# Ledger of designs, part 1: VHH binders against Grifin (GRIFIN)

Every score and structure here is a prediction.

Target 1, 144 residues: Grifin (GRIFIN), of Homo sapiens (Human) (a4d1z8)
Amino acid sequence: MAVQSKAFCAGGLAPGWKLLVQGHADSGEDRFETNFLLETGDIAFHIKPRFSSATVVGNAFQYGRWGPEQVSSIFPLAPGEPFEIEVSWDAEHFHVYAPEHKVLQFPCRQRPLGATTRVRVLSDHCLAQVELAKRGLSWGDRGY
Positions, changes and structure headers below are counted from each chain's first letter, unless a header gives other numbers; antibody chains aren't numbered by Kabat.
F, E and O are the ipSAE of ESMFold2-Fast, ESMFold2 and OpenDDE, as the mean of both directions, binder to target and target to binder. V2 is 0.75 times the mean of E and O plus 0.25 times the DockQ between their complexes.
[cut] marks letters that were taken out.
Atom coordinates printed by the task and the answers are left out, and those that the model quotes come from them; centres of patches stay.

## First folded at step 1 (VHH)

Design b01 (framework vhh_7b2m_4)
Fold by ESMFold2-Fast, scan of step 1:
Structure b01 (fold): chain B 144 residues (1-144), chain A 117 residues (1-117)
Amino acid sequence: as target 1 above (144 residues)
Amino acid sequence: EVQLVESGGGLVQAGGSLRLSCAASGSIFSIYDVGWYRQAPGKQRVVVASITSGGSTKYSNSVKGRFTISRDNAKNTVYLQMNSLKPEDTAVYYCAADYWEGSYDYWGQGTQVTVSS
C-alpha cells in the first residue's frame, strides 16, 4: 500500500528553501518517489531510487509524457538503514544531496519555478518524513 | 493539464445497479487520491466515497455496504459500483482528484443518476 506525504508551497518554489526527506527502507525492494508538481498535475521534477539497479532516476512529466531519464549511479540508500535526502533548487537546476554525496543535478525543464507549488512523497514499504525548510547549512555548504 | 470525465450514469429502477467510471487524461493518475461526490437538487455537494493512491477506501454512512469504489491505474480510471439503488440516490455524481489542503484540485463535469421508484 502506498503512503504519501504532501507539502504546499504557496507562491511556488522560493529561493533559499529546501526539501528534506528522511526515512528508512525495510527491504531492498522498497520503493519511494518524490514529485514536485504544478497545479496542472505536471511534474517539474520526479526523483526515484531503484534498488534493483542501485541507481537514482530523475525525470519530468510534461504535456502528457515523460522526458528523457537522468540516471545517477550514486546510490545513498541501503536496505534496513535510515536515509536522508535533501533537494534544493535554483533557477536552472534541482540539486539532490545525500550525506557526503551530490547525487544528481537536474535541469529545470518547467519555468518559472514559482509555478511549482506542491511536493508529494510516495512510499509503499518505506517510512518517510518530509520537511520543507528554509535553507541554511546544506550538505553542499558543508563542503561535501 | 488534467481532465476528468465521468460516465455510466442513467435511469435505473429502485433495487437496480449502475457502475460509474471516472477517466483521467493528461497526467499521471496513480499518484492521486480520488473521491466521488454527489449533489441532489437544492442540496449541498457531499462526499460519497474516496480512494487513496495506495488503495485505502472510505464511504459515507448513507452508501456503506451498497457502493464500492475501486481503481485501475493502468487504465487511469476509478470506478463506483452502485448496488441496491434507492430513489434518494438520485443526484449528479462528480469525480474529484488530487486532495490538497482540505479540497480536491480537479473536478469532472458530472454524470446524472436517476433512480425511479
Scores: ipSAE 0.013, ipTM 0.408, lowest interface PAE 6.5, mean pLDDT 80

Design b02 (framework vhh_7b2m_4)
Fold by ESMFold2-Fast, scan of step 1:
Structure b02 (fold): chain B 144 residues (1-144), chain A 118 residues (1-118)
Amino acid sequence: as target 1 above (144 residues)
Amino acid sequence: EVQLVESGGGLVQAGGSLRLSCAASGFTFSDYAVGWYRQAPGKQRVVVASITSGDSTKYSNSVKGRFTISRDNAKNTVYLQMNSLKPEDTAVYYCAAEYDWGSEFDYWGQGTQVTVSS
């Protein structure tokens, strides 16, 4: 994979903000990951679609190892179609939404969130862009 | 050194059968989900079958009932049994392994050609 998009969060992840990931997957061979990273290279939150199983996986990398996965069967991607995924956070969880769906809720295993300062989107051939934005009304705010 | 090597492709008459194999080396195979993908000339690569590290299987609607995916972790091999082959199954078939426990890099084979004549 190659880095397709990145963002830097000065002072770390802040309450009231969200990450919007927009992209296009050409086929089931395309893959992408979104990682929220500490300066150490540890991953506070990893989110990855698995086209082979049609699932979305959440995990974290800490102390040189991956933890137990959380797996969602809500698969918001289709080959050849644009996708949009929104990630928001609070002190207890990362929340992942797609249009009209709550995909995943992942507990914050690495604290404090202020230590998470980088976001990267990795992909083979999927075009993806990432935006940090202050939250307003979103799919998550609708109470899905 | 990581390798996925497909074999078993070839030319077959419509209604015939083929068994594809994907041999893995250089990583802990039993930790990976494996999928079979195919790509016909001028078409996108699409998934046809997958099997998780826990042996759960999924199939595309176009092959359900005709294809069977299985794995042998002792041999680091995944198989695709293809029955009742149709000309529209003609494609290069690829195996791909996805790490079941996070953002380790996925691995792809080089592909094996399957040609189904009418």
Scores: ipSAE 0.000, ipTM 0.155, lowest interface PAE 13.4, mean pLDDT 76

Design b03 (framework vhh_7b2m_4)
Fold by ESMFold2-Fast, scan of step 1:
Structure b03 (fold): chain B 144 residues (1-144), chain A 118 residues (1-118)
Amino acid sequence: as target 1 above (144 residues)
Amino acid sequence: EVQLVESGGGLVQAGGSLRLSCAASGFTFDDYAVGWYRQAPGKQRVVVASIYSGGSTKYSNSVKGRFTISRDNAKNTVYLQMNSLKPEDTAVYYCAVDFWGDYEYDYWGQGTQVTVSS
């Protein structure tokens, strides 16, 4: 996978903010994932749609290993159609939403949230754009 | 905005020394891995040395024992001390920060030219 988009959160993730991921998947063969990362390279939250099973997977990579997957059967994407996914967080959970759907709630395994400073979207052929915004308004300062 | 400014390059005779500096503005180096890369004419850009937030360092085999990377967090600057320079060290030297922890570095500056004469 190639990196399609990235964002940097100075001071780490703060409550009251959200991430918007918008894009297109040309076919069910496209791979795409969003990772929230620490400076160490550990992944605080990994989210990956699986078109083959019509599921959304959440996980975390800490101390050299993946934890137990959380799998949601609420699948908000369709091949060839634009999609929009919103991720928000509080001290206890990451929350994943799509239009009209609650997709996934994932416990924060990596604390404090301030240690999570980076977001990457990786894909093969999916066109994706990432925006970090305050809940209720948008702010797009970091795209490199 | 994020900016990295390299300095300290120049012309030096084989066996000499140079100290390169990389000054950051718009962010601080404290929590990031920082690397030095070099690119010789007609060659691909390659990593030379890296320093991680915890202070550990890594060097390419071609420079190990001759080059030393260090940080001064109070000055928001990373250094590369180059000793026993060889003509094959001739290159443009770049510093870059690893925001992603994947060893793919971001925020390339303009670089600083190092020329080592035989």
Scores: ipSAE 0.000, ipTM 0.126, lowest interface PAE 14.4, mean pLDDT 75

Design b04 (framework vhh_7b2m_4)
Fold by ESMFold2-Fast, scan of step 1:
Structure b04 (fold): chain B 144 residues (1-144), chain A 118 residues (1-118)
Amino acid sequence: as target 1 above (144 residues)
Amino acid sequence: EVQLVESGGGLVQAGGSLRLSCAASGSTFSDYDVGWYRQAPGKQRVVVASITSGGYTKYSNSVKGRFTISRDNAKNTVYLQMNSLKPEDTAVYYCATEWYGDSYFDYWGQGTQVTVSS
């Protein structure tokens, strides 16, 4: 974990916003993860691509333990190629998107959502840019 | 639970070789990715080599061609073979594991000192 990118959400995560993660995998075995954190160090949402199995894993760390993993076979990353992952959220779920694919839907296990105040992207030889942005449409994901 | 113990450090002349060992106790670590890190006086800790549970290796540019990382899962041990040592390789060397998908379960050893004299 040679590279770390951090973002802070004053007042916690709010509906209508998203996280955009852009980067480039140096190789098919690069380590890469995105964590949505509480001040306690608990993880409200953990996303990790596993290049060896071509899967994306979602989980949460609460009260000293990991919960059951959710595993998606929709793998939006390719070794040596740039990638873009978007995470949005509502009161019930985190939603993970890649261009043209919905990768994962993960229930919000850490509540309230407003207690999630930090985002950390960890990578090993993978450059990642982290941006918190307001979603493009006020009334949903459709272009007008 | 994983505990890591580094060994094999010492004083060596420039151009010499050392082999560091990182032994895991408490749990089998065949599923862990393992990295070697180093920290020189007054500098930040940096990664020098890593090996995945699947055996894929990666090296920093400063050591590529001189250092070789390998693992022996039957012995719960990871090695760092250091050849053609230079004074700038002087540092405390640490091994660390990453549990599955969470860096917060990283286990670090106490470190072993490597000193390369000119």
Scores: ipSAE 0.000, ipTM 0.129, lowest interface PAE 13.5, mean pLDDT 73

Design b05 (framework vhh_7b2m_4)
Fold by ESMFold2-Fast, scan of step 1:
Structure b05 (fold): chain B 144 residues (1-144), chain A 119 residues (1-119)
Amino acid sequence: as target 1 above (144 residues)
Amino acid sequence: EVQLVESGGGLVQAGGSLRLSCAASGFIFSSYDVGWYRQAPGKQRVVVASISSGDSTKYSNSVKGRFTISRDNAKNTVYLQMNSLKPEDTAVYYCAADEYYWSGDYDYWGQGTQVTVSS
């Protein structure tokens, strides 16, 4: 199936943890989105790679609308190549890393983080692994 | 209460067209990925087409080039335009939202709408 959905503990996002996403993009048209969701239907953090422009977009959905996009030109994916993305969080920001790159830093517009209870990753047969892990294992947790 | 209501099904001859609609209520429609699924008698329910909250579309190989999915967030509605229909397209068509929570006894797949394509 091309769709993965992860329901994480009802305690919500906890400081010091991270999400690891590993996969393989067969073509530049493969759909790949990661959403951190609240039970209200709001999206605390949305990450979407755009292969056509070689950018990574971050946004949030709150109060019935999408906010201003944050766009990163650091694009760690290539069609036909395996990829690895790590998302970590603290009280102020979501942080997106790829090997040897800090891709994106997105402010936490939805507070508290404990209200974010689900993570959904959607892909076209791109996913090898989606996993929560303790943040101390990250190769990308260093600030820039 | 989350509700999905399909409409637009019917009987049509091979080569004909139908437009299905799905009206959504009880959730923030624009935040959800929405899709059309179908189930033929004695078969498993399979995905036909989907559209993301960001308007990215995807189609099963059996309908590519013939079906078009679209959404109108102001009307909380998703559409499936079906062209060049074949007898193999005969099924009950369901609308589904990719929901992060579930409650109550309802499946959140709507009631479905029957599409019958005669040869």
Scores: ipSAE 0.000, ipTM 0.126, lowest interface PAE 13.4, mean pLDDT 73

Design b06 (framework vhh_7b2m_4)
Fold by ESMFold2-Fast, scan of step 1:
Structure b06 (fold): chain B 144 residues (1-144), chain A 119 residues (1-119)
Amino acid sequence: as target 1 above (144 residues)
Amino acid sequence: EVQLVESGGGLVQAGGSLRLSCAASGFTFSSYAVGWYRQAPGKQRVVVASITSGDSTKYSNSVKGRFTISRDNAKNTVYLQMNSLKPEDTAVYYCAAEVTYDYSGFDYWGQGTQVTVSS
């Protein structure tokens, strides 16, 4: 997969900020993933939709290996339709939202969010855009 | 093959200005985010400014309002305009480009250019 979009987070992931991923998948076989990276190349948080099973997978890559997958059956994507995914974070979790759905809550397995300085979206055919923005009234802020 | 070459450093008095340049080769420059980092003696290397392929910019709080990052994709070059320089800006300045290979998170670094601000 080629890098479609990326963001640089100077000083690491800041509290009160969010990542917005917008894109379009042309087929149910399109692949894409979003990775939050440490400067070591380890992945603090990996999100991958699996069209074949209609699931969203979360995981982390640390010290040469993947950990146990966290799987959500809330699948906010459809071939031929634009999608919008919002990722926010706190000290304990990454939170993944789609319009009107909380998709996934993933524990922060990598200790310092300040060490997570990069976000990449990798895709074979899906066009995606990434925006790092300050949180306001986001989908996540409407939950309790 | 990927190469970054910084230039434009030097000695300047407090309140002065310098313009750093970073010439990139060996990759599709326009497709990648690039940034400036600095390392003062005895300190860790820290980010100064970054610019995305879409020209969105971010600055560290210590340089915001004084430094401006820009890029010229036709010349494969990123610039750092440094105004109102202070002695605490003294450091080796490094250019970095995030070039990725799937899950590879490596960055290419230049050799650095020394900036010294005298009081």
Scores: ipSAE 0.000, ipTM 0.104, lowest interface PAE 11.9, mean pLDDT 74

Design b07 (framework vhh_7b2m_4)
Fold by ESMFold2-Fast, scan of step 1:
Structure b07 (fold): chain B 144 residues (1-144), chain A 119 residues (1-119)
Amino acid sequence: as target 1 above (144 residues)
Amino acid sequence: EVQLVESGGGLVQAGGSLRLSCAASGFTFSDYAVGWYRQAPGKQRVVVASIYSGGSTKYSNSVKGRFTISRDNAKNTVYLQMNSLKPEDTAVYYCATDYVEVSGTYDYWGQGTQVTVSS
């Protein structure tokens, strides 16, 4: 079945925080995405694993359009195995990590992080848990 | 709307070859990765090969060296050339793409084409 997990960030995203997404992919056909949303419904940052290419894509939907995709070949999901993804942010980028890997670095485009007030995780046949936490340590090799 | 239509499946003897085609419409085909998947009776659907917009390719371990994926952006078509076919390659083969829409990204699948490899 379709599963939605969401978190609300009063005052918007703040530096020094991170989003943890944990789940279990049942098969290579599972659909899964994470969206950082503005109050308007625009998407400041969209992350989706693509099983067809074994990649993770980042994009944003703003001003009525999707922008150019940023694609990573580091694919942290395997059918039947638990996965764990960390998203952190600063003024210039969203950073996506999996254990021992930096997956993706996505530029913060035309809207400030403070305007991003919701996080939505959508999945089918894929259990997902969403947690906002202060970052004391970052996962992965910080882009190496 | 996004549509994918597979063709080229059939019955072939072990050691033979087939070429599958996937005709795409309804999106800017050249900007998106496309993959081939297969599903054998009673098994999960698994990835076989994928090709990126820039032409880079990836293959599953079970088909590496035997199958070749390619694309023709002028024709909005992706191909899977299957050589040295084995009975274990018997499955329905699906073409799939991830397309980004205003409501998010969605996996689009074709109807599938049956490949049967006799021993």
Scores: ipSAE 0.000, ipTM 0.142, lowest interface PAE 14.7, mean pLDDT 73

Design b08 (framework vhh_7b2m_4)
Fold by ESMFold2-Fast, scan of step 1:
Structure b08 (fold): chain B 144 residues (1-144), chain A 122 residues (1-122)
Amino acid sequence: as target 1 above (144 residues)
Amino acid sequence: EVQLVESGGGLVQAGGSLRLSCAASGSIFSIYAVGWYRQAPGKQRVVVASITSGGSTKYSNSVKGRFTISRDNAKNTVYLQMNSLKPEDTAVYYCAADYEYWSGDSYGYDYWGQGTQVTVSS
């Protein structure tokens, strides 16, 4: 049975916020994707780890079609291990991080960010926690 | 957002046929998986058939060989052709859409239609 988590971004995506996704993939065949959605149903940012190729894929769906895939070979996930992925954004890019890795940087093809009002995470039994939170802290200022 | 509208329901005698249509408004219909569900009076809503964004189909055992699901992405429409109808097929039929349909998973569809009534007389 697949599990879905949904988050609503009141007023749309705001600079300085982040999405944190924590989970555990039992077999490496577990599917996982995160979509940042407009009211139109267009996808401002789609991110998907592919265990079979050990890649992380980013894309956007706009104007009735998928754009060119951005593929990262930085794959910090392993079958049977907990994972943590953080997505943050600014006016120019979505940024995807895992612990000690910058996985990919994806250009914001859909503007303004305030038009992106929903986040959906879809996974096979492995998703432990999804949260949308204000960053407020830099790498060196944790706990301040 | 996507809005779904079902049509094609009605009254038919056992052994007859109906074709249901599910029309979607919105630009991204081609990447949605779409399922048909039905709900008989006093019963839970159950899956009948589904079609993935890539065109793969799945049917419940009760309708295999009698129902056919298909899609026309140019028209943003999914169809359910229902043949050899039985009184037990009487239900409100709902169209549901989601970005991707897992094999065997009927839950978590994001968008639902209003439903269309199908009545099969004995």
Scores: ipSAE 0.000, ipTM 0.151, lowest interface PAE 12.4, mean pLDDT 72

Design b09 (framework vhh_7b2m_4)
Fold by ESMFold2-Fast, scan of step 1:
Structure b09 (fold): chain B 144 residues (1-144), chain A 118 residues (1-118)
Amino acid sequence: as target 1 above (144 residues)
Amino acid sequence: EVQLVESGGGLVQAGGSLRLSCAASGFTFSDYAVGWYRQAPGKQRVVVASITSGGSTKYSNSVKGRFTISRDNAKNTVYLQMNSLKPEDTAVYYCAAEYFSDRYFDYWGQGTQVTVSS
């Protein structure tokens, strides 16, 4: 009963855009992740919450191996509560945000953004939806 | 608590054999793909072999024909049979488990040392 949500970025990740991941976790199991994928199947950026330790893990998979983990103790998720995670990017970093929190900053300098063409959200016990959206003028601004 | 515990490492002379075991607990083992990685001193950790929940296997070119990965779901254990060992196989061997594919490792063991003397 695994749930998978996908988004495709023709031509690769574009500056000024963001990924929104919204869902609801009804368990404390460590089975929710977001992956930014290259055509090779390598992972430019992997984000996974660990409910057991209340941490968010960032990593990348390339050349047949995982790199060193980056671990954040800023944990904006709770079992049974709706969540919203926003991922944005620039030439040097992936940035992970939750409402009112900067969760994680992960380096991407050696990975061309144009080569990252897929996003996949994997979930076992979460309802999740994924949206690629253009960034606004500033966080918190509302303009139709 | 999810645990992966490696065992079976040790000292062996070139041309010998070892069988590594990885005992899993705290999750539904049969749903997970499992991989073996190794890390030699001063080198990066690299993939050696993997087995999916359905039993499909993949091997790195450096070990193909010499190593065999297998699983026993009734015992929650994965094995790596290592034959025709070479000094270049000397490394700490780690098992890793993931839910959906052999690339997206969720859990890691602490590792077991394999030393192959000439």
Scores: ipSAE 0.000, ipTM 0.120, lowest interface PAE 14.7, mean pLDDT 74

Design b10 (framework vhh_7b2m_4)
Fold by ESMFold2-Fast, scan of step 1:
Order: structure tokens, then sequence, then C-alpha cells
Structure b10 (fold): chain B 144 residues (1-144), chain A 119 residues (1-119)
């Protein structure tokens, strides 16, 4: 089975906001992904943890094709353990963080970010909490 | 860029054999399920065979016992061994890769390779 969580970003992705994804890694399967989507069906940013290789993959889907994968060996998930992943963005990059780790920095291939209006989190046998939140004024104090 | 490149198609007489290959690049091949689809002229594209990242295989009833799917993760390649070919096997054969059921988008496609079986 697949469990889907959706969020709508009225006016598109805006500076000063972030996506927080919290869940539980059930079986160690490659069954979790997050997509930032346009109304065209293009994916501005796709992020997927792969348990089999212990990597996190980033990519974008534009005009019917995937681009080159960007792969990070910083793997913040463990089977049977809760996880927290934060995605923030600016005009140049999507930034992926786990607690005390910068996992991935992915160049924005779709610009401007205002065209990206939807977020979809897909998981199979994993419970995921999806939240769009405004970043704090002292976000830089975290040392990320 | 994610690419799937099929090869090995051609013209063969009924009862003959062909081996198709699909070379993958641009993704971690060993983590993906992969499969073969085919499309005959004027017909919908249909599944032929699939092999999971864990090595489990599934075949359509029309090819079961005649076709064998296999993969070589060291070479980033999936194969389809086709035996006892019949004229109704004539089609363009496509390679596809996906990470699991329900992903979006969940498949990558190659350009296809033509298989023609004459009687």
Amino acid sequence: as target 1 above (144 residues)
Amino acid sequence: EVQLVESGGGLVQAGGSLRLSCAASGFTFSSYDVGWYRQAPGKQRVVVASISSGGSTKYSNSVKGRFTISRDNAKNTVYLQMNSLKPEDTAVYYCAAWDYEGSYPFDYWGQGTQVTVSS
C-alpha cells in the first residue's frame, strides 16, 4: 500500500518557509519520497532515501524526463527508528537537513520557485507527518 | 541524466530465440525494480516480465515458460531471453525502471527495440 500526504503552497514556494517531514522507518524498504510539484506535473525537486544503499537521492523531472541524480551518502534514517527531515529553499538551491547534518544541496532547475505550488509525500508502510512551517528569525543560530 | 538503452532486437523465424539487453545509467540501478514491456502496432503497451531489486521475477501468461528475465547489477543491465518465439511476439520492446508501486513518477522508459517474428 502507499500512504500519501499532500500540501498546497498558495502563490508557490516562498522565502522564509520550510517543509518538515517526520515519520517512522518501518521495514528498511525504499518506500519513501517527497516531491515538490508544478501544475504541469513536472517535479521541481524529488528527494528519496534508499535504505538498500544507505543514500539520499535528489533529482528533478522536467518535460517528460529525469535529470542526473544527485546522491548523498549522509543517511539519517534507521529501520524501526523515528526520523526528521527538513527541506528549505532559496532562489539557488533546495537544502535538505537532518538533525545536526546537512544531507543535500540541490540546484534549482525550475525557476522561479513561485511556479512550484504542491508538495507530495509518498510512503509505503511508513507514517509521515508533513508540515509547512515558517522558519524562525534566528534560524542561522542552529549552526546549519 | 537517467537513460535506459535497449538492444538485441531483430528479425527471427518462428521457433527462434533472441536476447534483449537494457543498459541503465544515471541512477542506482540495484535499488530499482526493472521490467520489459512491449507494444504491437495499434495496440496498448503491455507488461511482459519484471524483476525486483531483490531478484523476484514475474511473467505475463503469454510468455511464461518461454521468456526469462535476469539482471546483472555489476553491469547495470537487465536481460530478456526469448525462446520459442511466435509471430504474435512481434512488437517494439521497452525497458522500464521504477523504485516501487505507487511512486510518482515511478517509471523510466527506454527508446525501444523492434522484434519481428516471421512465420
Scores: ipSAE 0.000, ipTM 0.169, lowest interface PAE 10.6, mean pLDDT 77

Design c01 (framework vhh_8cml_1)
Fold by ESMFold2-Fast, scan of step 1:
Structure c01 (fold): chain B 144 residues (1-144), chain A 124 residues (1-124)
Amino acid sequence: as target 1 above (144 residues)
Amino acid sequence: EVQLVESGGGLVQPGGSLRLSCAASGRTFSSYAMGWFRQAPGQEREFVALISWSGGSTDYSDSAKGRFTISRDNAKNTVYLQMNSLKPEDTGVYFCAADYGSGWYYDESEYDYWGQGTQVTVSS
């Protein structure tokens, strides 16, 4: 069964915030998804690492359908290793980072960002921490 | 958490039709994306059809497009696969599968729950 972590963003997504997902990759075939959702159940941004192809997929689910996948070959996960993934956003894009890589930049298909009020992480990997935090408040955060 | 039971399989002649049903038990059926997969003897399990949790979106394998229709009735906790213009190559065990939450997957490994399958045989 997949482990779920949920967060609520009162007033919706605002620039200057980030989502940090930390854990340990247990196997190459495990489920791992991060979704930014509207109250309707539409998904403004979906991120899925695919171990089989060593890719990270970004997409959005709107009006009852998935859109075209955006695929990154920058794969920051390895079976048996700890991981850290950071998602930040502005009015135009979602940005996905790993400690040494910019993994993916995904155009905001769902607007306004204020309509996106929920975050859900679904994982068969061990999750150490899932946190929604204000960016630029912590000294020493590298970003890149 | 969720149990799936398929029914409606049987023996039909080429050009015939069958309607498969998948009855789900469990609290959150309307939260699940549902798929149909099939497996012929000695072959790999293959994707047939997919329907979103709301029923608003569907997709099909190339072999199923134009002949099969997937639908769901969330009030009855049931998914259907209407199969028309059946061919001998459609013979196999048909499985119903459920994915909780976000689901738009063609790969069987992405599905959380599976039924035991129902046999479809297309033969003269």
Scores: ipSAE 0.006, ipTM 0.198, lowest interface PAE 9.7, mean pLDDT 78

Design c02 (framework vhh_8cml_1)
Fold by ESMFold2-Fast, scan of step 1:
Structure c02 (fold): chain B 144 residues (1-144), chain A 123 residues (1-123)
Amino acid sequence: as target 1 above (144 residues)
Amino acid sequence: EVQLVESGGGLVQPGGSLRLSCAASGFTFDDYAMGWFRQAPGQEREFVALISWSGGSTDYSDSAKGRFTISRDNAKNTVYLQMNSLKPEDTGVYFCAADEWGYSYSPSDYDYWGQGTQVTVSS
C-alpha cells in the first residue's frame, strides 16, 4: 500500500468517539483497509472495501487466525470520487457508517475496548484526513 | 542510525536446519512488530513469518508453518527464525523487517529492512 496512517489511543478506545477516514479512490483496483489493533498485535476489527464485488468486509485476526467474514453489500465508494467512512464503537459492536447509510455492525469478540490501543489505515490512494472525533452531543451531554 | 543485521545463513542439505538472527539498533525495538521475508532470484519478496511487538502473537506462511519458528528477545533487540526440515524451495535471501505498531503480511508496510542473508538448500 502507498499510504499508511497510524493513531494511538491512550487507555484504549473510548465510547462516544469515532474514527473518520476521508480520501479519494483513484481506480476500482485501489485497496483500502482499516485495522484496530490490540497490544498483542492481533486485529480486533479489520474493515476492507472490495471494489471487484462492491462489498465491505469486516473480520478479526485473533489467536493466530482470521475468523468468518461479515460482508455488507452497502458499498459507499466510487472510483474518482471522494469517500468518507466513519467507525464508532460500544462494548458489543463496531459500527461502520457512510454519509447516508449504516454499512456494517461487527460484534466485539471477547476483548475489552481498553485493550484496543492502536489504529492503522492502509491505502493505495491519497488519504485527506484520518482522525478521532467525538460523536454529536447536546449541551446536557457535554456536562457543562 | 537505524540498522537491522541478519546472520546465520549458509548452505545446507535438504532436511537440514538453520537458525537466522537479526540484530536491531537505532530504534525502540520493543515498539515494532518484526517479520521475516524471503526473495528467490527474479521473484518479489514474499512473507515467511511475523511476531508482534509484545511477542504475544506469531503467524507463518503456509509453506513455513510447522517447520519454522519465529521468536524475539526484546532485552537483546534480536529476532530469530529457527528453520527445520529445509527444502530446496526454501532457497533465497532472507530479510528481517520492522513495522512500527503494525502486524502486516505486506512488504510495503515495513519501515526498516536488513540487507539479507543467503540461504541455499541443495542436494
Scores: ipSAE 0.007, ipTM 0.220, lowest interface PAE 10.5, mean pLDDT 78

Design c03 (framework vhh_8cml_1)
Fold by ESMFold2-Fast, scan of step 1:
Structure c03 (fold): chain B 144 residues (1-144), chain A 123 residues (1-123)
Amino acid sequence: as target 1 above (144 residues)
Amino acid sequence: EVQLVESGGGLVQPGGSLRLSCAASGRTFSDYAMGWFRQAPGQEREFVALISGSGGSTDYSDSAKGRFTISRDNAKNTVYLQMNSLKPEDTGVYFCAAEYWDSGYTLSEYDYWGQGTQVTVSS
């Protein structure tokens, strides 16, 4: 069965915080995704690595529709290797980092960030862990 | 939010046929790949068949190949599973699932699930 990890952000996404996702992919067919959700069930930010194309996809789901995909060719995962992905946010963008790369910058299509109160990570063969932490430990502070 | 509703299940004798339908609402249907999965009593869900958003690509589990056919009608927002030469081993609850832009055998690839429809193959 699919493994699901959840985190709740009382009062919505807070300034100066980040989400860290850690795991490992056992094969090039492994799947996982991270969704930042509004109380309505709409998705403020969806991020999904696609092994078939070696890309990372960002999108948002609002008003019954997916919007235009943003696709990054910076693919920080490899089969059998551990990975770390950090997501941070400001008023204008979600920022996605890996240890040596700035992977993706996605505009906040839904304001305010305080309306985004839930995070969900779905994975199958990935042993994924999620945590919320203050940005004093963020990848962005390193100029990635 | 996407809603999926399955129908067409029932009781059938070995060697019989059934056609399952999955009606979708709340989305642009052709943007989603669609899959059928099943779950026997006391077992985990397993993959049965998938079809791409355009309908140009399909794939099947080994147990379904040659007996089952997946198809879709984007004008009606509906996916079908035609099941022929049914065996007792095909008994289970059949679920329809939807995935944005991509499709696969892995359960976590599918964003939205229906409630399921019961298929029983018995004499």
Scores: ipSAE 0.000, ipTM 0.128, lowest interface PAE 13.1, mean pLDDT 73

